# Miniprotein binders against a7ua95r516to809, part 32

Target 1, 294 residues: a7ua95r516to809
Amino acid sequence: ASLSLLSISDLVPDLQFIFFWMSNAIEILYFIQQKSPAYMQTIELMDDKAGSKESLLSATISANEEAMTILEEVIMYTFQQCVYYITKTLYVVLPGLLDCNPFGTEPSSEQCRRAAGVCVCAVCVMPEAVRRVVSVFQTTSDLLQQYQVHSEIQSQMFAYLFFFTNVSLFNQLIDKGPARGWFQRSRVLQIQASVKILLDWAKGAGHNHLAQKFFAKFCSTVTILASPPQQLSQMSWKALCAEHPSLKPVQLHRILTQYQLMAELGPLPIWQPSSEDEAYIYRTVDLLESFENH

## First folded at step 12 (miniprotein)

Design dj10
Fold by OpenDDE base, fold request of step 13:
Structure dj10 (fold): chain B 294 residues (1-294), chain A 95 residues (1-95)
Amino acid sequence: as target 1 above (294 residues)
Amino acid sequence: SLRKRAEELERKAEELKEKVEELRREAEEEGAPEEVEALLEYAEEMAQAAKSLARLAEIALERGDPRLARLLLRAAKILLDLAEFLIKWAERLKE
């Protein structure tokens, strides 16, 4: 199937096996980690009647360490496979979030429509573009819970997915936003509302802190762009830097420059970068976020 | 083949579990030291973990992931070797 047609639902059967392997490997790893010390203590207290207890202890330690190392590799491998498949689906649906009009009326999800005819659940009342993104995260959450994956691994997975989402949305907005009209006031407000729906979902799903942390750059960008000209024109460069610390100077400068053009504002001395930041605003290599920095 | 290795590891794991049960019964009848029971319990748990890993490897093979299967089988083998070693040690402590 073409990447454009790939849905998270299509990947669920494969993901289920990956989560199954991952969960079982974690369980066995933790079992070894938790039980090994007690057994080693028992060996240490043994007499040498049956042979050197030191040799038994050494063999036991070595076997456990080697087994745990392999299990960690299994866990990492399965984790990476999950992330790979899930991020592919996100890559397809995320651009729709920037074009979404959340103030319009849209039909219920196809899944709920088939099951219940009409569904008014929190997901089904969302705009289709937002619902598609939320469905990826919800499916991931459901699978993690179904297979009782360790909470730390769950947190790491959502951290990465939110990171990926933020980088993707931020880069698209900065790079394509001006050309696509996403910097226009009405479009910005739509984007802001769509992001709020996603963040509200994350809060309801118990991932509020992670969402706030990893969406900071995108949210800051949208917040600045959504600010009325009268308000934003009264904020100095230093004030904006302080209010939006997640943005690099080059990023803030680009956002303000595009805002100025869109709002047809003349040059604003108050937005002039400080002498300290002046060199950094020209670091165009730092303009877009990297997917490798996680 | 990887499948044959998985099946062999599962078989070996069951054999070791049966051996543990036999030795546990004998140890109880003979009044063996508590250390014998501890080693046998540890061996049983390692054998069971190995069996589980071997099953996971079979599933990985069925799903077309021989890399994952090899990792799982390697871990299973290590745990089975440890279980066997623990059993032998327990036997010596029982005599």
Scores: ipSAE 0.755, ipTM 0.921, lowest interface PAE 0.6, mean pLDDT 91
Fold by OpenDDE base, fold request of step 13:
Structure dj10 (fold): chain B 294 residues (1-294), chain A 95 residues (1-95)
Amino acid sequence: as target 1 above (294 residues)
Amino acid sequence: SLRKRAEELERKAEELKEKVEELRREAEEEGAPEEVEALLEYAEEMAQAAKSLARLAEIALERGDPRLARLLLRAAKILLDLAEFLIKWAERLKE
């Protein structure tokens, strides 16, 4: 099937099995970790009348350690499989966030229309492009809860998904934004509103801190681009660096340069990089974010 | 085959659980030390975990993931061997 047709719903049956394996492996690992010390203590206190308790203890320790190591590998493997499938669906739907108009009248989901007529739920009022992204995250959340996956693993999953989303959106905006008109103020405001909907969802899902942390770079970029020229032109390079510490000098410089071109501003000495940052603004290798950093 | 190994491990796990139950009954009748019961409980838990892992491996095979199945079966085998070892120690302590 074409990647363009792949939806999260199509992957749910496969994801269910992966989450099932992962959850069960975590449960068994947790059981071994919690129960083994007590049993080992019992063995340590045993009389040597039946033989060397040291041999029993050594065998028990070795078996538990080896089993736990394999179970950790199972958990990691299943985690990676989940991430792989979910990020595949995100890859397909994320570009729509940059192109959508959240202020326009788009039809609500067909499912809610059939059931209740005009549904005013938070999901139904979302633009279709935003709803598709939120649906991926919501489906992931629902599956994690359904299989009672440990909270730490859930947090790691969302951390990675938010990281992936931020990198994808940031790179697309920086690379394609000027050519696609995404740096135009009206378009930026649409993007900002769409991202806010996603962040509001993350907050409602209990992942506010993770979302704020991992979306910081994309949000900073959008915030700068959404700023009125009158306001932004009064901010120095140093002030912008301080306000947006998630942006590398080369990234901030690119954003400001493209903003200047878009807003038809003349040269702004106040945006001149510091002598310290001047060498870094030419490091084009650092312009785009890497997916390998997480 | 991986499937035959999974089925064998599941069968063996069940046999060990039955053996634990027999030994518990005998230990209670004979007034065996508390350490015997502790080892038998531990063996039963390991056998049950092994059985669960073997079932997960069967599902992985059915879903076309032999890599996952091999990992699960390896863990199951380790836990099952531990269960057998614990049972043997319990038998010696009972005597």
Scores: ipSAE 0.765, ipTM 0.925, lowest interface PAE 0.5, mean pLDDT 91
Fold by ESMFold2, fold request of step 13:
Structure dj10 (fold): chain B 294 residues (1-294), chain A 95 residues (1-95)
Amino acid sequence: as target 1 above (294 residues)
Amino acid sequence: SLRKRAEELERKAEELKEKVEELRREAEEEGAPEEVEALLEYAEEMAQAAKSLARLAEIALERGDPRLARLLLRAAKILLDLAEFLIKWAERLKE
């Protein structure tokens, strides 16, 4: 086939093998962790007349610990392979979320034309860009369930995928948003609607708590940008920090700066950082998020 | 060489599993202590796990991942060696 090598559907056969290895390693690790203690208890209760049981106990504990260490490495290795392939696909499809219009692209779409003001579109459709992201998440979920991967590992995988999604969207918004017009209210409302579709998928898939945790920075950003000027101008820096703890001072400062430009507001005294935070609003190293460890 | 090692470990794990099955039948027939049965059951589980890991390593080699295969074979050998050790103790206890 002449399909993109970055499509999740093209990667499914390889992912199936990786999940197969991962699932089997987890099963054996689980046995050692959960079932072996009963056997070791029997060994501990053995008759002294059978010889010294301390050698048997020591060898068994040592072998179990060494095997568990190696199996954990196998699980980590296969987990990292899955995440690598899946996030390469996400990296390609995520930028489209910032440009798509969930309210429709027709000039005669009355509800979408009014989204920047008072009227909100009565129905949101799933744009192709959102559908492609959802497809990656859904395919991943289906594979994890097909191979009966332990629920804690499934949660860790989606925690990372949501973290990756948050970092990618946040960094692109901050970096490219001014030039692309993404800070305009009408665009922010479209982005907010698209993110809501993703959050709804996450809730339906049983990952609501992970999505709330790992999308917090991007969602806070969009929530601030979507706020009417009359409402936002009444919130102090301290109040904004308390409501949006996921945002670093430099990030909040940058978001408010872009908001002021788009809403044609002058500097507001109420948005002056606290003395403690003032030292941090110029830390450019903290502006963009790292894709390393969450 | 690595493929040959994986096949040898799988074969040895199967042989050990068969040996444990025979020893368990003998222990039941002789009315051996429950400690002997526990050691043999544990050994059987470890031999089965070692066999599974060796098979996974063979698949990893077919898919061109010798790093994964080496990890799987290291774990397989450890569990197989443990199974052999448990069997030796079970045999000693039967005496």
Scores: ipSAE 0.769, ipTM 0.943, lowest interface PAE 0.5, mean pLDDT 85
Fold by ESMFold2, fold request of step 13:
Structure dj10 (fold): chain B 294 residues (1-294), chain A 95 residues (1-95)
Amino acid sequence: as target 1 above (294 residues)
Amino acid sequence: SLRKRAEELERKAEELKEKVEELRREAEEEGAPEEVEALLEYAEEMAQAAKSLARLAEIALERGDPRLARLLLRAAKILLDLAEFLIKWAERLKE
């Protein structure tokens, strides 16, 4: 990869060390949590001939608790390092999803078509921009498996990566979309197809619940923008809020404004915000998402 | 320096592991009580964990992460001190 483009493959050697530290800390923490109680029970049953068994028990309990606290900090620190490196890569590759055309990459050979459902072949039939994002997720998944990281930690990592992806895509669409033409209907349909490829990867990797939860805001945005005018113009503000609870009032208002411009529609009375929401549609501080919310 | 401290903790952990392995052989030959074997097995596990943490700290220093190294060495020292305490108790009970 070019020096101007950060690639996940360039970071794998660094990530391998960090996963190594994290997995070892988890293993030692697991030993203390799961096996030490049996030793403690044996100590509790000992004959107290010297009259100092309580000192042994107290010292052992104190040491275990202090060591577990420090190991939990090690695990948190290494987890944060992993997400730091991985999200730097995601930051570079995610914007390409908004510009790519997944409809123009139809497979032409029977071998590629026949293998399209296989994990490795699915990567080769998708647009380059989508492939780069999937490659980050897949490489992360492979490293977590290679180092036998506990499934709860794997879920937490993908929850954060999906959260980061959602925030990045949503903010770029809202902020840059008007200038880049991303609100045009053909463009929105292309974006929707690209996101479906990501969701299909997440489902195949066992993370469907996490993806559904953490991509909700961006998916709602694209769903609204992709809706035909006949269908969307029949939905009230209240109905749209109910169907898309992940969107804040200022965000829904901005999306509908861009839809009106794209579809050359005048203001619609049915899209007038509810009295409760009207106070919030001008809160610019709430328009873009913070990476600190998770 | 942190590197010298990591090397000292790894060395001491290895010494304790060797001592525990010898004591476990002796206890097995003598038919020592379950309590002595449990303390020695626990001490061996703690010394091994401490050794592993000290080695991880050395790697963290080589890669320029002294904060991670300090955390790993703090945990290593706690587990090593516990191992030494368990060994002394096991020796008292064996006699």
Scores: ipSAE 0.752, ipTM 0.933, lowest interface PAE 0.6, mean pLDDT 85

Design dj10
Fold by ESMFold2, look of step 12:
Structure dj10 (fold): chain B 294 residues (1-294), chain A 95 residues (1-95)
Amino acid sequence: as target 1 above (294 residues)
Amino acid sequence: SLRKRAEELERKAEELKEKVEELRREAEEEGAPEEVEALLEYAEEMAQAAKSLARLAEIALERGDPRLARLLLRAAKILLDLAEFLIKWAERLKE
């Protein structure tokens, strides 16, 4: 039968169990880590009758190390299960960001301004596609808080989700953008506004540093495409590489090619790749990013 | 079965917790060395952790995740065996 992916709200019951296992495994792991040094020190200071202390120390060290290793496997396994479910939902909703229009008409903006003032305008014009993505992030944040997951693991979760979001949006834009008209000036500005809503969510949620780090490739792409022709045409290849280090040569070359087509510009000598980069602009295997994080 | 193993580990962990509580009362009453109390405290913590892991494994089996359950039971077994080992050393040192 034909099945569609479930919304994040449909997955919450399953995610609750997985977060429960993960949180408890983390607590036990850190309990062993925090208690072991004190107990090991006490054992080392014991009066050793008939050499039994060395056997006790060896067995204790071995058991602690083995248990911690297994608990780390539990944490990694449950973490991977969480990201599996969450990213399946995210994968379905992310392409809509590239097709939506976050700008409203003046009458809609006026009603929003009157009812709630200027500070509510962003939420009053939020497209459904953006709302679906924000809902995935917000639901994940709420579950992590509900189960009191260690803050380091919460950061790793959002680092991965932002990484996944960046890869998905970048690959879709590069691969399907020409056929879908996503490189048109008006469309790029709409995409930029939609991504800003996601960045604002991340900032408000305390994940600004992670969003800045992991959205860099997609944000650089949109920044270049949104730049006025007068400004961009004055930037050399070397300057663009320096300003946008997250972009590989083949990626930057593709983006500039699309910009030339959109802006009706002929070839620009200033955008000629450096000699170091010339071979790399043809490496199509490097054009799209991998969803696998190493 | 894996479920029987999880139930057995939980029962043994509870039995060791009860034994450690009794031994700690005896050690305090007898004025046992600080080393004995440290070993018994460590054993109690390990038995409690093993019990918790066995219970988590039971839940994983109820949810159809035997791989997760096996990992949890492996950790539970290790911590339970450590608890039993620590108890034996504490008893030896009381003598």
Scores: ipSAE 0.759, ipTM 0.934, lowest interface PAE 0.5, mean pLDDT 84
Fold by OpenDDE base, fold request of step 13:
Structure dj10 (fold): chain B 294 residues (1-294), chain A 95 residues (1-95)
Amino acid sequence: as target 1 above (294 residues)
Amino acid sequence: SLRKRAEELERKAEELKEKVEELRREAEEEGAPEEVEALLEYAEEMAQAAKSLARLAEIALERGDPRLARLLLRAAKILLDLAEFLIKWAERLKE
């Protein structure tokens, strides 16, 4: 199937098995971790009449440690498989978020059209492009809940997915934004509204902190670009750095340069990087985010 | 084959569970120490976990993931060996 046609729904059958393996492996691992100490204590208190309790204890410890190590590998493997499939789907739908007009009267999704009435549910009022992204995250959440995956693993998965989403959106905006007109104020406001919907979903799903943390770069970029020229032109380089600490100097410089071009502003001395940051604004290798750092 | 290995581990796990139940009954009738029951319970839990892992491995094979199946079978074997060892100790403590 062409990447363009891949939906999260198409991957659900495969994902279900992966989540099943992962959940069961976690459960067994947790069982060993919780129960083994009590049994080891029992062995330690045994009389040596039936043989050396030390040999039994050593064998028990070794077996548990080895089994736990393998189970951890199973969990990591299944986790990586889930992330691979989910991110593949995100890769397809994320560009649509940047092109989306959330203020347009786009007709309700086909699923809601089957109900004789206008569905006013939170999903039905979402722009299609936003709904597609949210659907990936919601499906992931539903599967994690269905298979009762441990909360720590859920958090790690969403952390990575938000990281991936932020990197993807940020890099696309920085790299392709000027050419696609995404730096125009009207378009930026649309992007800002779309991101807000996604963040509101994450908040409702219990992942507010993770979303705020991992979307910080993209949100900062959008916030700067959404700022009125009258307001932004009054902010110094140092003030912008302080307000948007998630942005590297080279990133902030690029954003401001593109903003100047878009707003037809002449050079603003107030946006001139400090002498300390001047060397860093030319580090083009640091301009785009890397997927490898997570 | 990996499938045959999975089936054998599942069979062995069930055999060990049956043996635990037999020894538990004997231990109760004989008034065996509490340590015997604890070892038997632990062995049963390990055997059950091994059985579950073997089933997961079979599913992994059916889904075309022999790598995952091998990992699961390795873990299952370790837990079964532990269960068998615990049972042997319980038998010695009962006597």
Scores: ipSAE 0.777, ipTM 0.929, lowest interface PAE 0.5, mean pLDDT 91

Design dj11
Fold by ESMFold2, fold request of step 13:
Formats: sequence, C-alpha cells, structure tokens
Structure dj11 (fold): chain B 294 residues (1-294), chain A 95 residues (1-95)
Amino acid sequence: as target 1 above (294 residues)
Amino acid sequence: SLRKRAEELERKAEELKEKVEELRREAEEEGAPEEVEALLEYAESMAQAAKALARLAEIALERGDPRLARLLLRAAKILLDLAEFLIKEAERLLE
C-alpha cells in the first residue's frame, strides 16, 4: 500500500457529488416545510362530517416528522463525508506551515538589500506550504458557493476546518517542536507570519469571526512564544491565563518551559502557577488536544 | 436490489402523479370541496419529492454509497405512502 501526496484538486470530483447530495437534501427538506402549512390549515378548517380529519392530520404530521428526520441524517452524513475528505487533505499539508519561511531568503531590490544590511527588509510571501492550505480553504469555499449550500452550513463547515487546523498545528508544535527547533524565536516569527496569511484569507472570505474563535489556542501559543523576554517577563501567571483563556494550565506551563529554555531564562517567580492551577500543570493527558469536541 | 427498489419507487411516484391528475379532473367536474384539492396538491408534492429522493439514491448507488441510498429510499417510501393515503382519502371524498 503506498501513501501518495493528496491535493484538494484530486478530490474535487468526489466532493462535487457529496455537495450535490447535501444541497438537494436541504432543498427537499425545505420543500416539505414550505408545502405543509397551507395544506394543514385547509384540513384544520375542513367540515369533518366524514370523520377523517384527525387521521389526515396525524398521518401527515408523523410522515413529515419521520421524513424530515431522515433528511437531517442525510445532511449530517454528507457533511461528515465532506469534512472527512477535506481534513484528510489538510492533515497532509498542514505540517509544512511549521517548516516554511514566508519572509524569503534574499531581498528583491537594492533598497531592500541595503535595509537588510541594517535591519530586516523581508517581504512577506506566500510559500508553497501556505498556498496548499489556502487552496484547500478556497476550493471548499468555491464548492459551497457553487452548490448554493445554506450559509449556516457553510459556517459550520469552516468552523470545523479551522478547529481541525488549530488542533493539528498546536499538537504538532507541542509534540515535535523541541526536536524540530520550532521554539527558536526566528522560527516562531516565521510561523506567526504564515498563520497571519491564513487569518487574512479567512477575513477576506467573510470568516474572520470563526477564525478568531477557532484558531485561538494556536495563535495564543505563537503570540506568547513570539513575545520579547523583557515583555513576557513582566506578565504574571494569572495575567497570562487571563490573556490566553484558550490555554489549559499544562499547556501554558509547557509553553513557558520551552520559552525559558530557548531564551536562556531561569525560573521566574511571577510565572509560578496558582494553587488551583498547580494541580493541573503536570496532567500530561491534557497537553495535546483531541480532534473530537468535548 | 437497491437499484431495483429505487426504480420501483420512481415508477410508483409517476403512477401516483397520474392518479392525482385523473382525480383533479374529476374534482373539477363535480365541484368538489377545497379539502379535496388540498389533498391532491399535497399528495402530488410528496410524490414529486419522493421521485427526487429515488433519483438521488440511484446516483448514490452508481457512486458506491449504499448507506446514503438506503436513507434516501426510506424517506422516499415514507412520502409515497403518505401520498397514496391522501389520494385514497380524496377518492373517498369524491364519492
């Protein structure tokens, strides 16, 4: 069995059929909902001399409820299939974000080269690794629009895709970051720039609220790691928890430990956890995030 | 078997739609009450929805998703059974 590099474009034909079924199931569900009220009202006002009024109302209510329940199951099933295929692609392409350099290596002009000799004159660029992730999001957005999927379902899909992206990047960083050198400041700044490109895409696509909500854990992690030592050393444990509520105590503790190692800092008294949090800073079962919602 | 089932439900949907048109003409000739037209209109709508579901199920079978096809055919049958019941009640009221 061989694992091949998957791109979202390879999956588009299959995704088109799944979105086709989803969209049609939604339309049929809505069709039933639109037709029922006028019919029910007419039967309610019916002269019930034949004694069939109650059986007509009862049969219609039960059939509609059962059929709509099944259609909701179809919608959920097709939604889950879309998410499965899309996240399979994301799983393959997301690790590259942690290894890429959005700043580039060489300045493009004499003005940029002169500035680089004195200070950083890097231009933020979309490296191939970031483009692959953006392509997944953009292709998904295009398909949802093509099949005229309801805006609430579109929001749910991007909420899950952003959640998946956040969990995948956070877990990779925490788990593999020490060995891969990802906690070094220059690397953290590169990661921060790559994530900003994703956040800019989400804002331009009308999903800024969802991205702000569902990237919070990874963004908090990178924000802490990117902070200069003189700035971060002024913040107590309680202040850091308050600014970064998405981070569990064990996660914040691990992030600060890696920060201390790479910044060559000794223990800081103001980073000592509270009594309540100290009970949790060694719970390694809580360190990595689950791809399942709690 | 599932494809044969989908074809059977499509055929039944067309049969019920033809019956609705027959009864609609009879109802107009006899000056039937509003509830007869409501029954026939809703029955036709449910048969139309069931036909669409059966066609979606055939496509699901062609793409190798029998689980999706079974769900779609279950919904189609429920709507067709309702449509048939409404048609029978419309016939009774035209007596």
Scores: ipSAE 0.764, ipTM 0.942, lowest interface PAE 0.5, mean pLDDT 86
Fold by ESMFold2, look of step 12:
Structure dj11 (fold): chain B 294 residues (1-294), chain A 95 residues (1-95)
Amino acid sequence: as target 1 above (294 residues)
Amino acid sequence: SLRKRAEELERKAEELKEKVEELRREAEEEGAPEEVEALLEYAESMAQAAKALARLAEIALERGDPRLARLLLRAAKILLDLAEFLIKEAERLLE
């Protein structure tokens, strides 16, 4: 038991074997699927003077179905092992995004100067906390490509990792944010900038559609918290629900309550839930997201 | 032991592939119908897949994952039994 068991780099040797088994199982499954139709067609057209056509077709169908079912179980098992190891390391590094200052330690450090024709900020300025998260995603991407894992499985892997990331960040922000000061505007702007670096990585890696889909709840939360009070106070509950459909009523209500407290806008609620939503804003069981919910 | 079973299945896969090559030469000499070559081609393909599965299972055993190894060996056995059945039917058709 050591901190090295929580690092993605320490897990790469084990992940390499798991990706190796998964990729090979996928390839063998597709090999069977590719070979079967031509064979079956030839047997269907044979002149069955020997009386063996039905047994040949039946034996092939039965064996193929059973073998492919087992291979699908192997693929699912190895996929779940990969996700387990990767999310274990991801869970350790994700809270750092909420404490990170991507603008440096200097309050006036607001701009990274560009070299001609090249943006230097994406690589040279990336904070350690963001780099640790990106390293997990990039290592995963590199392994998937190294072992030539089918693109559909690669997409499913990142869909799950982005879902996990969203749940982890959202739950920690909502649950620990008041005690950690994460609802203060300066902190929210830092969180927003850190998440933008992560989203830029996802876009450059070809996963923009997945990131847009699975980070929506956390991004909506940060967008609301980053809004100027004058602008947010003018928006109705219904307008906020329409702009942020990923947020449940209990979640939106909690976010707005914390916003009002941190902006010192007084004790009277500014945003009144619609009559349709009022039954749901106190459903505490619906406040935090489940890691098992997709 | 699962390791002995994996080695046995891999050896059997090689034996079946050699048998396919022998029967393929016989079928060419006799001008056998298209279905004989289809049987032999599919049998060879299934033996190749089974060999790969047995090798993956050996690696899983070396890494201490007998559950994964059992799944892989079960799939390998199913494919080898099919390959052997197809070879026997090809032999019957060549008689």
Scores: ipSAE 0.758, ipTM 0.936, lowest interface PAE 0.6, mean pLDDT 85
Fold by ESMFold2, fold request of step 13:
Structure dj11 (fold): chain B 294 residues (1-294), chain A 95 residues (1-95)
Amino acid sequence: as target 1 above (294 residues)
Amino acid sequence: SLRKRAEELERKAEELKEKVEELRREAEEEGAPEEVEALLEYAESMAQAAKALARLAEIALERGDPRLARLLLRAAKILLDLAEFLIKEAERLLE
C-alpha cells in the first residue's frame, strides 16, 4: 500500500525499529559522556615517567569525539526517518479537519462510540477526521515514551509535527478554500472548533508551548476569519498586522479579501495596507508556506 | 561483508573484555597503580559500547538498512580500537 493511504497503525512496526535505534544511539552517546570524566581525571594525575599521558588523553579525546559525532549522525538520520513516515500519514489525514463538523454527533473513538450506542444521552464526540489526527500525535507520543527517548528529542519531534500541521492546514485553506467553501462563516467556526480540540490535546500532553508557537499562522488565520464583521471592520490594517505578526502582508491581504467575499462586504478603507506594506500584498511567491524547517 | 564485519567486531569486543578481566586479576596480584585500573575499566566500557553498536548494526542489516549499519559499525570500530590501545598501555604499565 501507498504511504498516502496508510494509517499510523500500519507504520508502527517500522517506526518501532527506527525509535529503537534512535533511543539506543542516544543512550550510548550518554554512556560515553558519563564514563569519560572520571577516567580523564585519573590519567591527568598519573605520574608521567613512561611519557604516555599525553598520548592516552589525545587518543581518548579523539576517539570519543569521532564516535559521538557518528552517533549524532545516527540520531539525526533516525529522527528524519521517523518524521518522514509520520508526516506522510499526517499529510493524508489533515485535510479532513477542514471539512468536518465538530458540532454534530459523530463518534471519534471507541469510548465515545460505545457511550453513544449504549444510552441516548448527549455525549460530546470528537469528529472522525479530528480523531485521525489526534491518533497520529498520540501514537507518536506513546512510541517516544515506550522507547524512553530523551525529552529534548521528544520536544523537537513535536515541534516539527506541529510546524508541519500548521503549514499543511494553512496552505490547504489558502489554496483550496475558495473552491471547497471553507471561507463560509459556518465552516470557519467548525474549523476553529476542530483546531481547539488539537490544541487541547497538545496542552494535555505537555506540549502547549510548542503548539502555541508553531500553530500561530493557522490560528491567526482562523481567528481573523471567525471574527464577527462588526468587530473585524473596526480593526485597521496596522492593528491586524500588530495582532497577527505571523501573517505576511500577502497572506493577510488574501485572508481579508476572502472575508469580504464571504461576508458580501465591499472594500473597506480601514483595511487599506500601509504605504510600506502596499508593495508586498501581491507577492504571490510569499503566499504559501514552505515545509522546510525554519 | 557488512554482516561478517559486524560479527567480527562483536567477537573482538568479547575478546577484549576477556583480556581486561585477565589483566585486572594480574593487576590485583601485583598491586598495580590506580592508572592501570582506570585504563582497564574505560577499555571495558568502550568494548561494551562497541559490542552494543555491533548488535544494533546486525539488526539494521536484517531490516535492509546498510547505511545505518555502516555508521554503527564505524563507531564500534573506533571505540574498539581505543579499547585495544588502552589495554596494551595497561599491559605495558604492568611490566
Scores: ipSAE 0.766, ipTM 0.942, lowest interface PAE 0.5, mean pLDDT 86
Fold by OpenDDE base, fold request of step 13:
Structure dj11 (fold): chain B 294 residues (1-294), chain A 95 residues (1-95)
Amino acid sequence: as target 1 above (294 residues)
Amino acid sequence: SLRKRAEELERKAEELKEKVEELRREAEEEGAPEEVEALLEYAESMAQAAKALARLAEIALERGDPRLARLLLRAAKILLDLAEFLIKEAERLLE
C-alpha cells in the first residue's frame, strides 16, 4: 500500500496487539520487581540445611535477573514498534500542517456531520490537515489509556513523538520554506495558528511540559518569522540568541537571512553575529536537525 | 516449532500450579513452617507469569512475530524453571 494512503486508523489493529504485549510485559516485570525482594528475604531467613539455602538464593537471583532482562527487551522492542508505526503516519500527515490555512472554512469531518447541525467540538473546527495530525496523537493517547500503559512509558512515547514532529517540521520549514512561500508573513501566521492548535491539544492531554520542551526549536523559528519587521529589526543578534536559546547560531543566521530576503530589508548590522558565533554560522552540518539525537 | 514450545510451556505451567496446590494441602495437614508456604506462593506466582508469557507468545506467533515469541518463551522458560526449583525445595522441607 502506498505510504500516502496509510492512516493511523489502518494501523490500529496492529498497534493494539503491540500495546497489549507491551502492557502485559510491563505488568509482569513490575510484579517480579516488587515481589522478588520479599521472597529473597524469606529465603535468606530460612535455616541453612546442608547448604541448600545458598543454592536456592543464587538460583532465585539469577532467574529473576535474567527474566527481568528479557522482559525489558520485550518492552523496548514493543515500544520501538509502536514508535515506528506511529512515526510513519506522522511522516505522511505533517507536511500538510505547513500548507494548511487554519483561518479558512473547511468542511467538518464526515464523522461529526451529525443530523442536527455543524459540530462545534474542538476537533471539528480544526482544519483537516491539523485534525489529521491531532488524530495520530489522540489515537496514540487513547491506545495508551486503553491498555493502561505505565505513565513513564507514556511520557517517553510522547516525548519521542513530539521530538520527531519538531525535527520534521523544523527541517521542512528551513529546507523548503523559502521555496514554498512558508516564510511569507501571512503563511507564517497560518503555521503559527496551526501549531498553537496542536500545542493546545497537548496541553489538554496533559503533555504541556513535553510539548513546550520538544517543540521549542520549531516554535522559536515560527515566532521569529511571524515577528513584524519593525520589531525584529530592533533586536540584536545577541538578544535573539538569548530569546531563542534552542536555535543554533547557524540556524538563527539562516532564519534571519531568509527573513531579510523575504521582507526586502537591506543589510542589518544589528543582526551581525558575534565574534564568538561567527565560526559557527558556517557549520552547515548543524543547520538541519537529526533524528538520531534522541 | 515455537508453537509446540509455547503449548508445552503452558501445559507445564498448569502442572506446576496443580503441584503447588497439592503441596499446600500437605503442608496444612502436617503443620509445615511458614517458609514452605512462602516458597509455594512464589512458585505459583512464577508459574502463573510463565503461563501468561506463553500465551502472549502464541499470540505473537499468530500475528507473525517469531522474534517477540522467542523472547516471551525464553522468559517463560526461566520462570518455570524457577518455579520447579522452588517446588522441589518445598518438597524437601516437607520431608
Scores: ipSAE 0.716, ipTM 0.905, lowest interface PAE 0.6, mean pLDDT 91

